Miniprotein binders against p73408. Designs and how they scored, part 1

All scores and structures are predictions.

Target 1, 371 residues: p73408
Amino acid sequence: MRQILIAPDSFKGTLSAGEVCQIALDVLAPEFDCVAHPLADGGEGTLEAIANNLDGQWQTVRVQGPLPDQTVDACYLWLPQEETAVIEMARASGLPLVPVGEHNPEIATSYGTGELITHAARRGAKQIQLAIGGSATNDAGLGLLMALGWQFLDSQGQSVGWGGQALGKVAEIIPPVLNAFPQVTVLCDVTNPFYGANGAAQVYAPQKGADPAMVQRLDQGLRHFARVVREFDGFEINFPRAGAAGGMGGGVAWALETKIESGFTAIAKLTQLEQAMAGCDLVITGEGCFDHQSPQGKVVGGVLELAKKINKPAIIVAGQCQLSQTVLPNVLKIFSLVGPDMPLEKALQHPQTALKKRLVQVKQYLIQSQN
Unless a header shows other numbers, all headers, positions and changes below count from the first letter of the chain.
ipSAE, averaged over its two directions, is called F for ESMFold2-Fast, E for ESMFold2 and O for OpenDDE. V2 adds 0.75 times the mean of E and O to 0.25 times the DockQ between the complexes of E and O.
[cut] stands for letters that were removed.

## First folded at step 1 (miniprotein)

Design fd2
Amino acid sequence: SKVEITVRVEGSDPEKLKELFEKAVEEIKKLAEKLGAEVEVRITIEGDTVTIEVTVRGLSPEVAEKIAEEIKKLAEELAKKYGLKVEVTIEIKE
ESMFold2 (binder alone), alone request of step 1: mean pLDDT 69; pTM 0.592

Design fd2f (at its last look DockQ between E and O 0.02; V2 from the best seeds 0.00; counts 0 for: pae E 17.7 > 1.5, pTM E .644 < .8, placed apart)
Fold by OpenDDE base, look of step 2:
Structure fd2f (fold): chain B 371 residues (1-371), chain A 94 residues (1-94)
Amino acid sequence: as target 1 above (371 residues)
Amino acid sequence: SKVRIFVWVEGSDPEELKELFEKAVEEIEKLAEKLGAEVKVIITIEGDTVLIYVRVRGLSPEVAEKIAEEIKELAEELAEKYGLKVKVYIEIKE
């Protein structure tokens, strides 16, 4: 009996990775022995995907929200066996938490994310996976670090406060004593440097509510902070990926001596994707839109690379397939939810039905291939 | 000139260590006053570690350096006397 690993990404805006797995199990079982392995890229649904693969405990903590006068109930995932906390910064310091019309990356703080990290550390975390997508902030992680006990002082010896506005005021850095602090890994897929034309402020601050003048101020703040950090310990914070989440990638990497890894890579390791895949005969993966960039990155690309590495055949189920019949190594077939029998509009309105329909075709294809 | 000094001290009784270093700081402050320097000291205890941050603003580089050396020597003497592990980082900026 053929064992199948079902390792999809989310179909953005329609189905979670977990829902895709459940639908696949419902269609392919009992004819095939199927193992669900929902994946994520460190963005939305990361915690849920991990929770579906590992025995985890949801932790809810009241923390500082992105705005100064805001508190939020933020959840993170505790994995007691792995002594690992998985934290999404967006749960504390995310853009969706900011009311419409109040988006301001000069004011927005990452402090609440630091409180989550502190809570996880106190709970005994040896490892912290920190997903930093969806930020409201351009504070270089200053708020987060302040919550961990870092002090950033201005020329008058006063705290610089919170938000991107604080960056240009930093004159002195006082680090905490972090004894036996958990190893933090930042999950990030962007390659933006800390500042400049491709830096945090110039690229991402506009979508966080920055006007052109604010973007310039924020970029100047990042440049200033980078200089202060260099003067402090010689660290060059303007490296690829440092610009992630308004500079949090750089700030956390510097202050906590962390690694920045792709979300997929970290999740794949944590959930033991390679071991799961090695135990199966076939992998089924998929995402909302499979295009020419998909094979080179993110979840589907990562799954395909791994499948190729260990010589497992793969099937792709995509919401939309924009690839002409590109012969991908080890890919048996690509199935698109959208087709002559399923218009895009209908697939968007009824994603579960559309997926079920394609999975029936996958089932038929697999049965025919065994014969 | 500005001197920043970080002193990490590990010991079995951080509170006792804090008291010892506070006394040492008083001596440093007196020296600094005599030399016309401004000293700011922050002592933080976390677990079994005492972190001492010292900022010295001297009228001259020589004054700042002298104070920095005195702080270092004092930290080392205390470490030796009490069997402590001490790490000292000194940054001098003109």
Scores: ipSAE 0.000, ipTM 0.256, lowest interface PAE 12.0, mean pLDDT 86
Fold by ESMFold2, look of step 2:
Structure fd2f (fold): chain B 371 residues (1-371), chain A 94 residues (1-94)
Amino acid sequence: as target 1 above (371 residues)
Amino acid sequence: SKVRIFVWVEGSDPEELKELFEKAVEEIEKLAEKLGAEVKVIITIEGDTVLIYVRVRGLSPEVAEKIAEEIKELAEELAEKYGLKVKVYIEIKE
């Protein structure tokens, strides 16, 4: 075994995917030639993972923040060779941008995310990958669409304004006259519908600062907006995934005729993971599942499925791992960071040390297997 | 009445799965035309997952419930035949 692909997810809360790759490269060298291919699932950290794989240009744009009086400097990644911009909604319209005491999805706007899209379009983007996790908003993408030239008017012919509070006021929709924007793909992993008991407001608005009364008003606004969209062009906006990011999934799917992809699938395709893996003898992947047990994450699962498809052996390095080697025969061995020699609390406090220790064991395993 | 059906199918070959369900969709469309109902179908691929959205309108509540159950049963039967992981969501509105 000479060429090894290092294709991990981040160890969330402890190590970025890039840091995992760097540690692996340092430990496995010089005995093995390693190729770093850090991945993500479309959440925060997605731009950094892509930037490690492709020759991209960071673009910083001063845009509208989530609060009406707030301006932020937001970054996106321009990939000129791919004619693609990768945008994380949370960098312009995300909950982390809002001070804890000021969380209010009735006023928070997605307008700044639309400004990033406009900037990317003027830059020459033909395609946009839009990661929508971590939003502060419950406006169905209304602010985003206004930044793209859409008008949403009340019964008196005046603008409805920004935020979740605006949805219930919409009486007339006027699309932009000239719509020469790039094709937008939404990176979405949740299945919640637009409104209702499992909808955007009921499930997600509380963590964005909504009390029960506000949740009901936001859900009613989403229902009203869905009816107006149906009357406008017959589109049924209340489908699974439509509730993602405060209804952004539904709003952009309707207005921009978007493709919806899982974050991993889009990133793997964009970074040409299959081609990178085909050039290697072995793949090492991993994720941080430290103090919770859950099914295999989308990155690790996707890497393993691809490795099986093209007959490449795999090794898993994870914080904790529930998956058995007998479930996926292409997996040579699984290394868990947490164990008798590395208790959970110590691994969380010293994640680089914990990972290095397990990667030394991976190196020893691979050397012994060659003999 | 309006019936909305969402089917998520997870498998190893999404393009083959899409072709399989497109044939089933054609039969649903023929039945809807026979009943004078409006139907809209959208099939998308998300990695190894196929999303099938079906909307039927212009049915009586009794017929809408029967059609929704028939579509659900068809999706589940195809999933068992091909060893697929399937999730089905059905909403009936008057």
Scores: ipSAE 0.000, ipTM 0.121, lowest interface PAE 17.7, mean pLDDT 83
ESMFold2 (binder alone), alone request of step 1: mean pLDDT 72; pTM 0.638
ESMFold2 (binder alone), look of step 2: mean pLDDT 72; pTM 0.631

Design fd5 (at its last look DockQ between E and O 0.02; V2 from the best seeds 0.00; counts 0 for: pae E 20.6 > 1.5, pTM E .746 < .8, placed apart)
Fold by ESMFold2, look of step 2:
Structure fd5 (fold): chain B 371 residues (1-371), chain A 86 residues (1-86)
Amino acid sequence: as target 1 above (371 residues)
Amino acid sequence: STVRITVEGSDPEKLKELVEKIKELAEKLGAEVEVRIEGDKVEITVRGLSPEVLEKIIEEALELAEKYGLEVTVYIGDEVYFITEK
């Protein structure tokens, strides 16, 4: 085992993916040649994980926030060598930006995310990776598209305005005259369709502040918008993943003719995870998972699937992940940070110490396996 | 996560071919698949490590069902995700 790839998710709330990698490098070197490859799944920590892997420049832009009278300073990552911008919609149009008493997906707009795309295009981006998790909106990307020059008019020829409330008013779609925006890839990990019982409004609008009556209005708006799009150019917007981020997945896919990819897949491709893993003898991956009720995260799952595909053994280090080696044939061993010698409260108070302790055990295991 | 795919149609050879292709894809991607016959239809239960694997299997099943003229219903958990329109 000469070379080991350290490819973890962040341990949410305690350690970034980069910090996990650094601790592993400190513990396992010099006995093992380790390569750090911090990852994310398109959610929290995505830009930071990519910045640890690639030369990137943070860009801060003053844009429209989710509420109509709100502006925010939103950051995205510019990767000049890759001619790529990585944008998290939640930094401009995300639920955490909305005060608790003001959650309202009928009003919240995605306009600021469109402004980030425009800024990145002017910066020279030829490609955009758009992570759409954590949104406050249920507007099908209407705000984003308006920022890119699209017009959505009601039956009286007036703008339908912003928010989920606008969707049911759309009667006419006027695309921009010239639209030479970068190639956009949407990072999406949910399979929900645009509308219906498993659609954007029914499943996700309640956590964004919608009561049952509002949920029904939002779902009706999405159904209406889908009809208008179908009449406009024949596009069937009600497909798997279209409901992500309040219908943003469908709206961007329709209007910008882009692919929707999983967050892990897109990040793995951008950072060349498969190439890095092919050059190693073993992969160590991990995630926080301290609440014990969380299923295996998308990063750990994706790393294990790739490792299985290219026949690489794996070790898992997690907060309290309940996985069995018999279920995961390419996994040599699972190490949990929380245990009798490290109860949950102590691990949360001293996460670096808890992780280091388990990585020392990983090191001992690896030395024993090489005898 | 668990996905259930029910498939129904009058051509047993195309139904069998769909089932075999889904099983082959599931094995390639490391997902577990169970096949159960319920009266005049087949139920395929898929359990995967990640949403990406389950999504790929759903997409292939929908594509094959359309190609073969089969009726398909997809459930995620207990909720209907997709039903073939007539």
Scores: ipSAE 0.000, ipTM 0.173, lowest interface PAE 20.6, mean pLDDT 84
Fold by OpenDDE base, look of step 2:
Structure fd5 (fold): chain B 371 residues (1-371), chain A 86 residues (1-86)
Amino acid sequence: as target 1 above (371 residues)
Amino acid sequence: STVRITVEGSDPEKLKELVEKIKELAEKLGAEVEVRIEGDKVEITVRGLSPEVLEKIIEEALELAEKYGLEVTVYIGDEVYFITEK
């Protein structure tokens, strides 16, 4: 065993994927040749993970924030070799940008995300990867589309305005003339439909500040908008994943004729994870899950599936992992950060130290396995 | 990032004490905190300026919950980060 791929997710709240890689490199080198390949699932830290893997250029743009009176400086990643922009909608239209007490998905707009897309298109992007996690909005991407030149008019021929409140007012759609517009891929992992009991409003609007009455209004707005879209061009917007980011998944997929892909899959393709893994003898992956009942992270699961596909052995380093080796035949060993020598509290206080301790054990295990 | 901490327990005084300590810590660290109380359940939503700030708040919440014998669930986004073992 000569070359190790280090392909972790972030340890949520504690360590970035890049930091995990660096600690692993520091511990495992020079005894092992290591390649860092930080990953993400399209959520928080996605841009940073990509920037660590690819020669990216940060672009800062002043755009509309989630609230009507708000302006934000949002960053996206430009990949000049791939002619690709990677955009996180949360940087412009995200929930963390909304002050406490001002959460309102009826007024929150995705317009700023559309401005980022416009900037990327003008920059020469042939492709745009749009991560849509962490939204403040339930506007079905209406604001985003308006920033691209779409017009949504009410029964009086006036603009419907911004936010989830606008959806129920849409009576007419006027598309822009988009010449040579980049191909947009929406990154999301949710399977929620556009509306209904499992739809955008019912499932996600409460966490964005919606009370039960607001949830009902927002869901009715989504239903109305879906009908108007169907009448406009026959498109059925109520499909799995359309409900992502308050319906932005559906709205963007419809308007820009795009595909929705899983965040992990898109990032793995963009960063050439399979090629990197094929060149290595072993893959080390991990996540910061500390709940034994939590589902496996999408990154770890995706890495393990890929490793299995190409017959690479894997090691998992996780906060707490109760995965059975019987279920994962290619997993050599699982190392949990939390253990008898490292209580949960201590692992949370000193995540770097906890990770380093486990990586030392990984190193010892690997050395012993070579003898 | 946003962290949601759910704390449950039969002792309202312990719940109150936990909430007050978390509020104090959040204020000290410059984090925003929202508290919702529903009977024997408290939901604390914390919005931090950095992951490190949120981590400290989570840590304090977990420590206090353990000390007070309260059940805790921590959510980061829509994902469970931690749940008290029953």
Scores: ipSAE 0.000, ipTM 0.213, lowest interface PAE 15.0, mean pLDDT 87
ESMFold2 (binder alone), alone request of step 1: mean pLDDT 73; pTM 0.673
ESMFold2 (binder alone), look of step 2: mean pLDDT 73; pTM 0.679

Design fd5L
Amino acid sequence: SKVEITVRVEGSDPEKLKELFEKAVEEIKKLAEKLGAEVEVRITIEGDTVTIEVTVRGLSPEVLEKIIEEIEKLAEELAKKYGLKVEVTIRIGDKEIYVTIEEK
ESMFold2 (binder alone), alone request of step 1: mean pLDDT 66; pTM 0.574

Design fd5M
Amino acid sequence: SKVEITVRVEGSDPEKLKELFEKAVEEIKKLAEKLGAEVEVRITIEGDTVTIEVTVRGLSPEVLEKIIEEIEELLEELAKKYGLKVEVTIRINGKEIYVTIEEK
ESMFold2 (binder alone), alone request of step 1: mean pLDDT 63; pTM 0.526

Design fd5b
Amino acid sequence: STVRITVEGSDPEKLKELVEKIKELAEKLGAEVEVRIEGDKVEITVRGLSPEVLEKIIEEALELAEKYGLEVTVYINGKEYIFEKE
ESMFold2 (binder alone), alone request of step 1: mean pLDDT 71; pTM 0.661

Design mx1
Amino acid sequence: SDEELKELVEKIKELAEKLGAEVEVRIEGDKVEITVRVNGKEITVEIRGDTVEVTVEGLSPEVLEKIIEEAKELAEKYLKEE
ESMFold2 (binder alone), alone request of step 1: mean pLDDT 55; pTM 0.402

Design t3a (at its last look DockQ between E and O 0.01; V2 from the best seeds 0.00; counts 0 for: pae E 19.4 > 1.5, pTM E .622 < .8, placed apart)
Fold by OpenDDE base, look of step 2:
Structure t3a (fold): chain B 371 residues (1-371), chain A 82 residues (1-82)
Amino acid sequence: as target 1 above (371 residues)
Amino acid sequence: SDEVKELAREIFELAKKVWEIMRILEERGDKDAARKVLELAYRIIDLLRKFEETGNPEYLKQAEDLVNEAQKLIDEVEKELS
């Protein structure tokens, strides 16, 4: 064994993917040639993970925040070699940017995310990766599209304004005069349709501050907007994933004629994970799952699927993993941070120490396997 | 740990009470108070979910803080009802 790829997810709430990689490098080098490849699922820490893998330039732009009276300094990542901007909508239009008690998806706007896209386009972006997790909005991306020059008019020919409240008022759609935008790829892992019982409003508006009556209004707004879009160009916006980020997935996919991809898949392609893994003898992956009921991380699952595809052995280092080795033939061993020597509380208080301890065991295991 | 799971369960039960109060406030036409209580309930549930997903006890602590805030609101509403 000559080269090891270290391709972890973040240990959510404890360690970034980059920090996990650094600890692994510190433990496993110089005995093993190690390559760090921090990953993300398109959620929190995505920009940081990409910035650690690729030569990126942080761009800070003052944009409209989620609330009408709010401005924020939002960062996105510019990748000059790939001519690609990576944008997290949450940096401009995210739920954490809304003050406590002011959550209102009828008012919250995605306009600032559109301003980031515009800035990236002016910067020379040929491609934009748009992560849409953590939204404060249920505006179907209207604000974003308005920032790109789209107009949405009511029955009186006036602008519908901002927020989810605007959706039910749309009577006319006017596309921008200059429709030369970079190719946008939406990063999304949810399968929710645009409206209905499993739609954007019904599923996600409550966590954004919607009461039951507001949820109903927002869902009716989404239904109305879907009809107007269908009448405009025949597009059916009520497809799986369209409900992501309060309908932004559908709105952007429609207006910008974009594809929606899984966050992991997009990041894996952008960072050339398969090529990196092909050059290694072993992959080490992991996540901060500490509960057996926690869904498997999309990153770990994606890495393992890829490793299986290209016939690479894998090691998993996780907070608490109950994955049976029988289910994953290419997994050599699973190392849990939590164990008899490391109680959960201690692992949570000292994640770096817990990870280092397990990585020492990984190192010992690998040395023994070579002899 | 069993203790942490028990705490999470207690917080969840308190969140249910918050939902019940929200409903009472809504029925009384106090939409603003109902909305505030609802927001608290959703934040608590989101934190509990994050705890279940991550095992990070900080989410439980944050949820507990919100439950305490909600309990104050409940107490205020109950005083007004009495």
Scores: ipSAE 0.000, ipTM 0.184, lowest interface PAE 17.6, mean pLDDT 86
Fold by ESMFold2, look of step 2:
Structure t3a (fold): chain B 371 residues (1-371), chain A 82 residues (1-82)
Amino acid sequence: as target 1 above (371 residues)
Amino acid sequence: SDEVKELAREIFELAKKVWEIMRILEERGDKDAARKVLELAYRIIDLLRKFEETGNPEYLKQAEDLVNEAQKLIDEVEKELS
């Protein structure tokens, strides 16, 4: 009997990666031995995917929210066997936490994310995987660093305060006396530099509530902060990926000596995807790509590259796949949830039924291929 | 007040000692003791920040209690390192 690895992304908006795995297990057993390996790319569903693969303990901490007068109960995942905490910045400093009409990256702070890091360090974490997608902030991680004991002072010797508005005021940097923090890896898939035409403020601040004038102020603040950092210790903060999460990528890379890594790569390593795939005869991966123009996602692409690397065949199950735009190594067949027998609207309304129907077809294909 | 500023200064000097002891413990492989020392330092620093943010003297009193606990721990660790 073929051993099959089920390694999907979530079908965003419809099914979690864990739900996709469970449906596949239900359909393909007993004819095939299946191993569930739900994945994510560092965005939505990352903590859930890791929790489905590893035994972890959810930690709930009351922390500073993105708005100055706001507190939130934020969760992160503690993995005691791995001595690792997995933290999603958006749970403490994320845009969804900000009420409609109150989005303002000039005042939003990352301080609560720093409080989560402190809590994890107190628990004994030696490593932190920090997913930074979905942030409300453009403060270059200033709030986070202040929670860790960093001081940022203006020309009058006073604290610069919180938010993107504070960046342009920084005149002096005082590191904390306690710098023994866990190794932090930032999970990041955007390549934007810290500032400039393709930088954090110009590209992403509008989505966080910035009008054009605010975008220019935020970009000027990031440029100023970059100069102060260079004068402080020579670090060049304006590198690719540094602009992620309103400059968080650059700020923590500078201050915490962190690595920036793609979300898929970090999750694949943490969950030992390569070892799991090596033990199978075939991998089934997939995603909820319901837009006919969408390219394959980072999870599917990463799974396919790994499958090619170790010579494993693959099957793709996707919401709506456009074959003419696909260059796919080692792919035996692609199954689309949407088709003549399953219109888009119906697939979105009944995603479990649509997926099950296609997985039955995958099963039939695999049985016939054994003949 | 000047008394509060002096206590805060004493607490920051204690935190520096905690960092040094933590580095020594990690170097010698006693990771559990190092974690306990670091955790205490973070709690003291967190209370000082809450005091500066709110002006509420209860946070400073709590920090003072932890400073006393930390001094006892530092004394014990320094004896073991001898």
Scores: ipSAE 0.000, ipTM 0.170, lowest interface PAE 19.4, mean pLDDT 83
ESMFold2 (binder alone), alone request of step 1: mean pLDDT 74; pTM 0.621
ESMFold2 (binder alone), look of step 2: mean pLDDT 75; pTM 0.646

